# Ledger of designs, part 10: VH-VL binders against Probable ABC transporter phosphonate/phosphite binding protein PhnD2 (phnD2)

Target 1, 264 residues: Probable ABC transporter phosphonate/phosphite binding protein PhnD2 (phnD2), of Prochlorococcus marinus (a3pdp9)
Amino acid sequence: SADPDKLIVALIPDENAATVIQDNQGLKDYLTEAFDKEIELVVTTDYSSMIEAARNDRLDLAYFGPLSYVLAKAVSDIEPFAARIKGGTKTYNSCIIGNTKKGVTSFDDIKGTTFALGDPASTSSRLFPELTLAENGLTKGKDFQGVFLGSHDAVALAVQNGNAQAGGMACPILKSLKKKGVIDPSKVTTIAQSSPIPQYPWTMRSTLSPELKEKIRFTFLDLDSDKVLKPFNADGFASITDSDYDGIRKAGKLLGLDLSKFVK

## First folded at step 10 (VH-VL)

Design n6 (from g7 with heavy chain V105D D106A; framework fv_guselkumab)
Fold by ESMFold2-Fast, scan of step 10:
Structure n6 (fold): chain C 264 residues (1-264), chain A 121 residues (1-121), chain B 111 residues (1-111)
Amino acid sequence: as target 1 above (264 residues)
Amino acid sequence: EVQLVQSGAEVKKPGESLKISCKGSGYSFTSYWIGWVRQMPGKGLEWMGIIYPGDSDTRYSPSFQGQVTISADKSISTAYLQWSSLKASDTAMYYCARSGEWYTDAYFDYWGQGTLVTVSS
Amino acid sequence: QSVLTQPPSVSGAPGQRVTISCTGSSSNIGAGYDVHWYQQLPGTAPKLLIYGNSNRPSGVPDRFSGSKSGTSASLAITGLQSEDEADYYCQSYDSSLSGYVFGGGTKLTVL
């Protein structure tokens, strides 16, 4: 059972690393005080690198996306314990967007275009967009060319600038980018919004001592600091279990995902 | 076209085992979830569990976990619901139904005719 | 004790409009999960009536419509006919149970 003096906390690179690290400084300070331990925030270059780090027991705490969690759980000894909650909900949605000036405002307009995708292991910027397009008769590689740009903000910018004509990303991140003035609402059209997706899970290494695991769980569930919660756009964190991600497992199987392409 | 055909009515005593069936036809059996729903006499619908025959991925309602076993045989396009030891409170109509959606979006578009199970001493 | 609350019964005269409510919570309808509706005629298996809040399967008349707002959903039936006498059930997904929940059912009587 491990009780390390320093906790390595990994954060999924759903946006550029500087933004992710800056948004989590409040959490780092809070955990440092709560645990009386050094906290190291780690942002890997891609989702598969974070999955690999978890597989090799290098991460004590990890904030995954839903699909990257499911992929990591299949090859790692980790357990989910909390997800953000806002207005009583623990879900979010994926958005399909099009460049307004290039006339991409419907599914039919995506045919023959370049479609921006985030990281291959992303739920809302890969899995759900590809399934939604397939349900509408559009197959990647046949009806459109997919390009993986690695992050949600990269997808949004590529579509806005016309470097891709359409793309898929998390609706909450799109809303945030519009609020910040990074994305101009007149330049980007939302074509479709997915059904609800379970929120990003906080996970811990299962080999941590039972005492430390209990302390971690309660520290997150009791968290009510506005300073820590604002970057997550959350009212708090609420309990989750592995079975909350069963819908993601089903969706991954429908898309035919090969785990060997995500880890080495 | 699409049909789900369930096995016939059963009359059993408490403590007996039972296995009822649901046979799919007219579609790709391995591409759809098969759910089981209980309806007690004069009462509403209760979801019991669900199976994806393509890989035998099986999920249960918390109320039915450990109470029943759900399984499927892909070679004959048939799903099963099984009790190891029946109780009088298991007296109900049991429906199977299919869904082609992601787990969290599931709706049941075709239903079997139902199997009436009566458990009495 | 159903997780989704429906009135036990509603009634209307031929040609009238009736509305059947389905009230959930923050772990199901309030979490944004879709609501689906089933019609069960006496002595028959349930039949899908509405899926994804407001969509009708082929063969379902446009007299039937669904809507969703906040933690609740509604099924509206216009131009009520005697063959509409049935039990109606709402269904959604509940994240706290990681499974499906049905409403208690509403018996519609055409007077």
Scores: ipSAE 0.000, ipTM 0.401, lowest interface PAE 17.7, mean pLDDT 89

Design n7 (from g7 with heavy chain V105R; framework fv_guselkumab)
Fold by ESMFold2-Fast, scan of step 10:
Structure n7 (fold): chain C 264 residues (1-264), chain A 121 residues (1-121), chain B 111 residues (1-111)
Amino acid sequence: as target 1 above (264 residues)
Amino acid sequence: EVQLVQSGAEVKKPGESLKISCKGSGYSFTSYWIGWVRQMPGKGLEWMGIIYPGDSDTRYSPSFQGQVTISADKSISTAYLQWSSLKASDTAMYYCARSGEWYTRDYFDYWGQGTLVTVSS
Amino acid sequence: QSVLTQPPSVSGAPGQRVTISCTGSSSNIGAGYDVHWYQQLPGTAPKLLIYGNSNRPSGVPDRFSGSKSGTSASLAITGLQSEDEADYYCQSYDSSLSGYVFGGGTKLTVL
């Protein structure tokens, strides 16, 4: 339906499902009031499942990461409309972290170790860490062993606990985990930060009615509620276009990513 | 070794067209961006634009959009900067320089020797 | 006017320390984009001196160091030598322009 009675809103599982759902309750309440429709929040088990749901037209709104968006856009009829803005920017950074007790405080210390990665379709917990390491002469499978743990909080915990000696994740999520006391700053060293990455895109299926699409776009762009924005650490949302993610497409090609691996 | 070699100095009249070149060697030419930077006599560096030779994706500085054309021929590892109609204000040294993606390597690690363009009044 | 602001000149005596500032805004350095530094000796092309805020390419002496804080960055040169006389440029990326931005340049004179 072009104007469904219930909107299915999918959220990328960049952290455990309970945290993602909790952080988005304010958004659910806001959208329920704004649209006078039932809002269902959905958190898939992995990034590929969310891409598959979009491919099968099962999602009305979807909050992807940059790489998972690029992958979903290639196989589904979706359009991006807004991204989080903070301090005047629509960007964030990827962090490479090491276990302090195991002495992993520089790139050279990563040789011969296990490196924790999030989801295979993650930008800041897979694509950018692998590119950054390659730029510093470290190749996955040759100089270190990669292990996919599925989410950013899992990466942070594995590095802190020594289950992996190093890892890659979103810097804002690391900062949040430190503030919450989940990660002890004395146990985890930040080795490097990437250049800025375009922020996660909010997307909608293109088959929604033109009136509903316009209403959705303006509802996000006009959002000024602290209750909704605080969990995102955002000042608001700003307009985006598909071309804002062209750099991510080039990065994916550099890493040799094949879209077909993420569409079954 | 990585090298960028630019074409020789040019002396032109206002209204003439010009195309200068930058040839890369010692690396995979299609895996890096080539940027163009202008330096007017006695002035600082100004970024003009950048091209990815692998797919010819081209980006321009707002100040140079529509004033110049940047292109590349990956079969001969050469990037180009072109004017359809030169002005006296185009008198400058023009550098090409290699860069990575803006989100990983947003700096210029190797530079050409420069091409001096003089447009006679 | 340059998007990134540098002092037009700085001077020092041999063996001294000089610092060259680079001031940006929320759309470039303040947005988290790295700052890179180039050295241009008289009559030559620019050469990469510092990349990624504080990293030195092979062959650059450890007398050169970079740092970044907030919307600004600085290049420090210790043990100043006569061969350090050059123009120095900072460079970053600007999200509002979707492109590269340079500072206006600083002429270093070794007295």
Scores: ipSAE 0.006, ipTM 0.478, lowest interface PAE 11.9, mean pLDDT 89

Design n8 (from g7 with heavy chain G100P E101R; framework fv_guselkumab)
Fold by ESMFold2-Fast, scan of step 10:
Structure n8 (fold): chain C 264 residues (1-264), chain A 121 residues (1-121), chain B 111 residues (1-111)
Amino acid sequence: as target 1 above (264 residues)
Amino acid sequence: EVQLVQSGAEVKKPGESLKISCKGSGYSFTSYWIGWVRQMPGKGLEWMGIIYPGDSDTRYSPSFQGQVTISADKSISTAYLQWSSLKASDTAMYYCARSPRWYTVDYFDYWGQGTLVTVSS
Amino acid sequence: QSVLTQPPSVSGAPGQRVTISCTGSSSNIGAGYDVHWYQQLPGTAPKLLIYGNSNRPSGVPDRFSGSKSGTSASLAITGLQSEDEADYYCQSYDSSLSGYVFGGGTKLTVL
């Protein structure tokens, strides 16, 4: 339906499902009132499952990470419309972290270690960490062994507990985990921060009616309620375009990523 | 209500510098892009460039890259268009306009009243 | 020459229908980018008239309509009135220029 009675809203599982669902309850309530429609939040098991759901036209709105968006856009009829603003910008950074007690405080200390990665289709917990390490002479499979743990919080915990000696993740998620007391700043060292990454895109399926698409777009762009924005760690939303993610496409090509590899 | 209010008319000589302004009100200034459009006397609309005020991400038309500077001060919800050295050919009406900007839209939904810039000796 | 081509002028009598064409290429309208239309009354700033090929902003009468086909778009004005006398501009996005492009404008005369 171009104007369904219920909107299926998918959220990328960048942390455990309970945290993702809880952080988005305020937005769900706001969208329910704004659209006068039932809103169903969906959190898939992994990034590739969400890409597959988009490919099969199962999602009305989808909150992707940058790389998973690029992958989904290649195989589905979706369009990006908004990204969060935080600290006056619509970008964020990827962090490379090391276990302080195991002495991993610089790039050279990563050689010979197990490096924790999030989901294979993650930008800040896979793509950018691997590129940053390669730029510093460290190649996955040669200089260190990568292990995919599926989410950013899993990476942070593995590094803190010493199950991996180093890892890569979104700097904002690390900051949040430190603020919540989940991660002890004395146990985890930030070795490096990447160049800016465009914020996660909110997307909608292109087959929604033009009237509903415009209503959705302006509902997000005009959102200024602290109650809704606080759980998102956002000051507001900015308009975005597909071309804002061209840098991600380039980075994926440099790492040798095959778009078809993540869609099954 | 959404409004864009531009600075007043300017009369300048060739070689002088100039900075004109566009102040937004009635909306979240950092949720939208601000574009600048030139209209020479009796001519059509010509897009010059656009800025995202939140981080000053700026994109210029090829014809205006290096000819003007677009900037914004989000603390006072104001965008700017600036020339280091004016030419007589810069005589025109200059409009600022708000753009929602996403993959398939890129349009101007609200416009300022215009700033007339006259450059003559 | 403008990237989007419009006729320089069009005319009609009160109550009649006029159409204004906007012709693009494979890098803009033909690439799937939407076409938007602006009305500029004499001595005033442009005003958004149609966005996203066929959508009307609040306050725009339904006698204004837009359509798109292939590399071209059209603005139709039915029930023509004297206050419609204005310049009309189409606008799209061009991928080769990575930016906005305007048509050359069409002067509508009502008499």
Scores: ipSAE 0.000, ipTM 0.465, lowest interface PAE 15.1, mean pLDDT 88

Design n9 (from g7 with light chain G52Y; framework fv_guselkumab)
Fold by ESMFold2-Fast, scan of step 10:
Structure n9 (fold): chain C 264 residues (1-264), chain A 121 residues (1-121), chain B 111 residues (1-111)
Amino acid sequence: as target 1 above (264 residues)
Amino acid sequence: EVQLVQSGAEVKKPGESLKISCKGSGYSFTSYWIGWVRQMPGKGLEWMGIIYPGDSDTRYSPSFQGQVTISADKSISTAYLQWSSLKASDTAMYYCARSGEWYTVDYFDYWGQGTLVTVSS
Amino acid sequence: QSVLTQPPSVSGAPGQRVTISCTGSSSNIGAGYDVHWYQQLPGTAPKLLIYYNSNRPSGVPDRFSGSKSGTSASLAITGLQSEDEADYYCQSYDSSLSGYVFGGGTKLTVL
């Protein structure tokens, strides 16, 4: 339906599902009131499952990561409309982290180690870490062994516990975990950060009515509730377009990824 | 181990220029902010400004904007604090400190030992 | 002067509990910005004691704890020891100044 009574809102599983659902309760309540519709929050098992749900027109709104968005856009009728803004920027960075007690504090220390990665379709926990390492002469499978743990919090914990000696993840998620006391800054060091990455895009199904799409767009862009924005660590949401993610398409090609394999 | 090592004490006359340094080691210098904090004799801590060495993004406290210059040389993992013309009121201990956060400075996790600057005629 | 207000001094006997307040305004702590605490022993550089309101770095005893409510934050020290004698500073962020702010500092004397 172009104007459904219930909006299915999918959220990328960049952390454990309970945390993702909890962080988005304020937004759910706000959208319920703004649209006068039931809002159902959905967290898929992995990034690939969310891409497939979008491909099959099962999602009305979807909060993707940049790479998973690029992959979903190639096979789905979706459009991006907003991304969080903080301090005047709509970007974030990927962090390469090391275990301090294992002595992993530089790129050279990563050679011969196990490197923790998030989901294969993650930008800041897979694509950019691998690209950054390659630019520094370190190739996955040759100079270090990669292990996919599925989420950013899993990467952080594995590195802290020494189950992996190094890893890659979103810097904002690392900051959040340090704030919550989940990650001890003395046990995990940041070795490097990436160039800026465009923020996670909010997307909507293109087959929604033009009136509903416009209402959704301006509801997000006009959002000025501290209660709703605080969990996102955001000043607001700002307009975005598909071309804002062309850099992500390029990064995938630079790493030699066959992006078509992710939409299986 | 992470260390910030600052240059030695300075004794200067009003009107002279000065550049003091803060050298980072044991971590990726370009991945962390370096802040500068002033402590006047017998007084509290005052934030002066911060620099991100990876791209030289520099931010100043309103009280220090135009009064000092903060810079960094990433090839030698060193941050700098510079005055073009010192005043007697610049007499203070100056600390550099590293932020554990790449994007925003929220707290300082490692501090240099301090550089004492004495300006008198 | 300091944007965050701390009492200039506080004192206690060994084994006692003391609390150091840090009072801000609607543009800093009241706006939801986090509070961090530093300990400065005589003749030394400051050392991070508490970060993000209530978290302790490795090596900081559990006798030190932090809290935040409304426009204020507090550092509590239980089981006072002579080595706790130091200056303590709170630190936050102020949106009106677009910058980081320190409290004026509190000198703790262990009697």
Scores: ipSAE 0.006, ipTM 0.460, lowest interface PAE 13.6, mean pLDDT 88

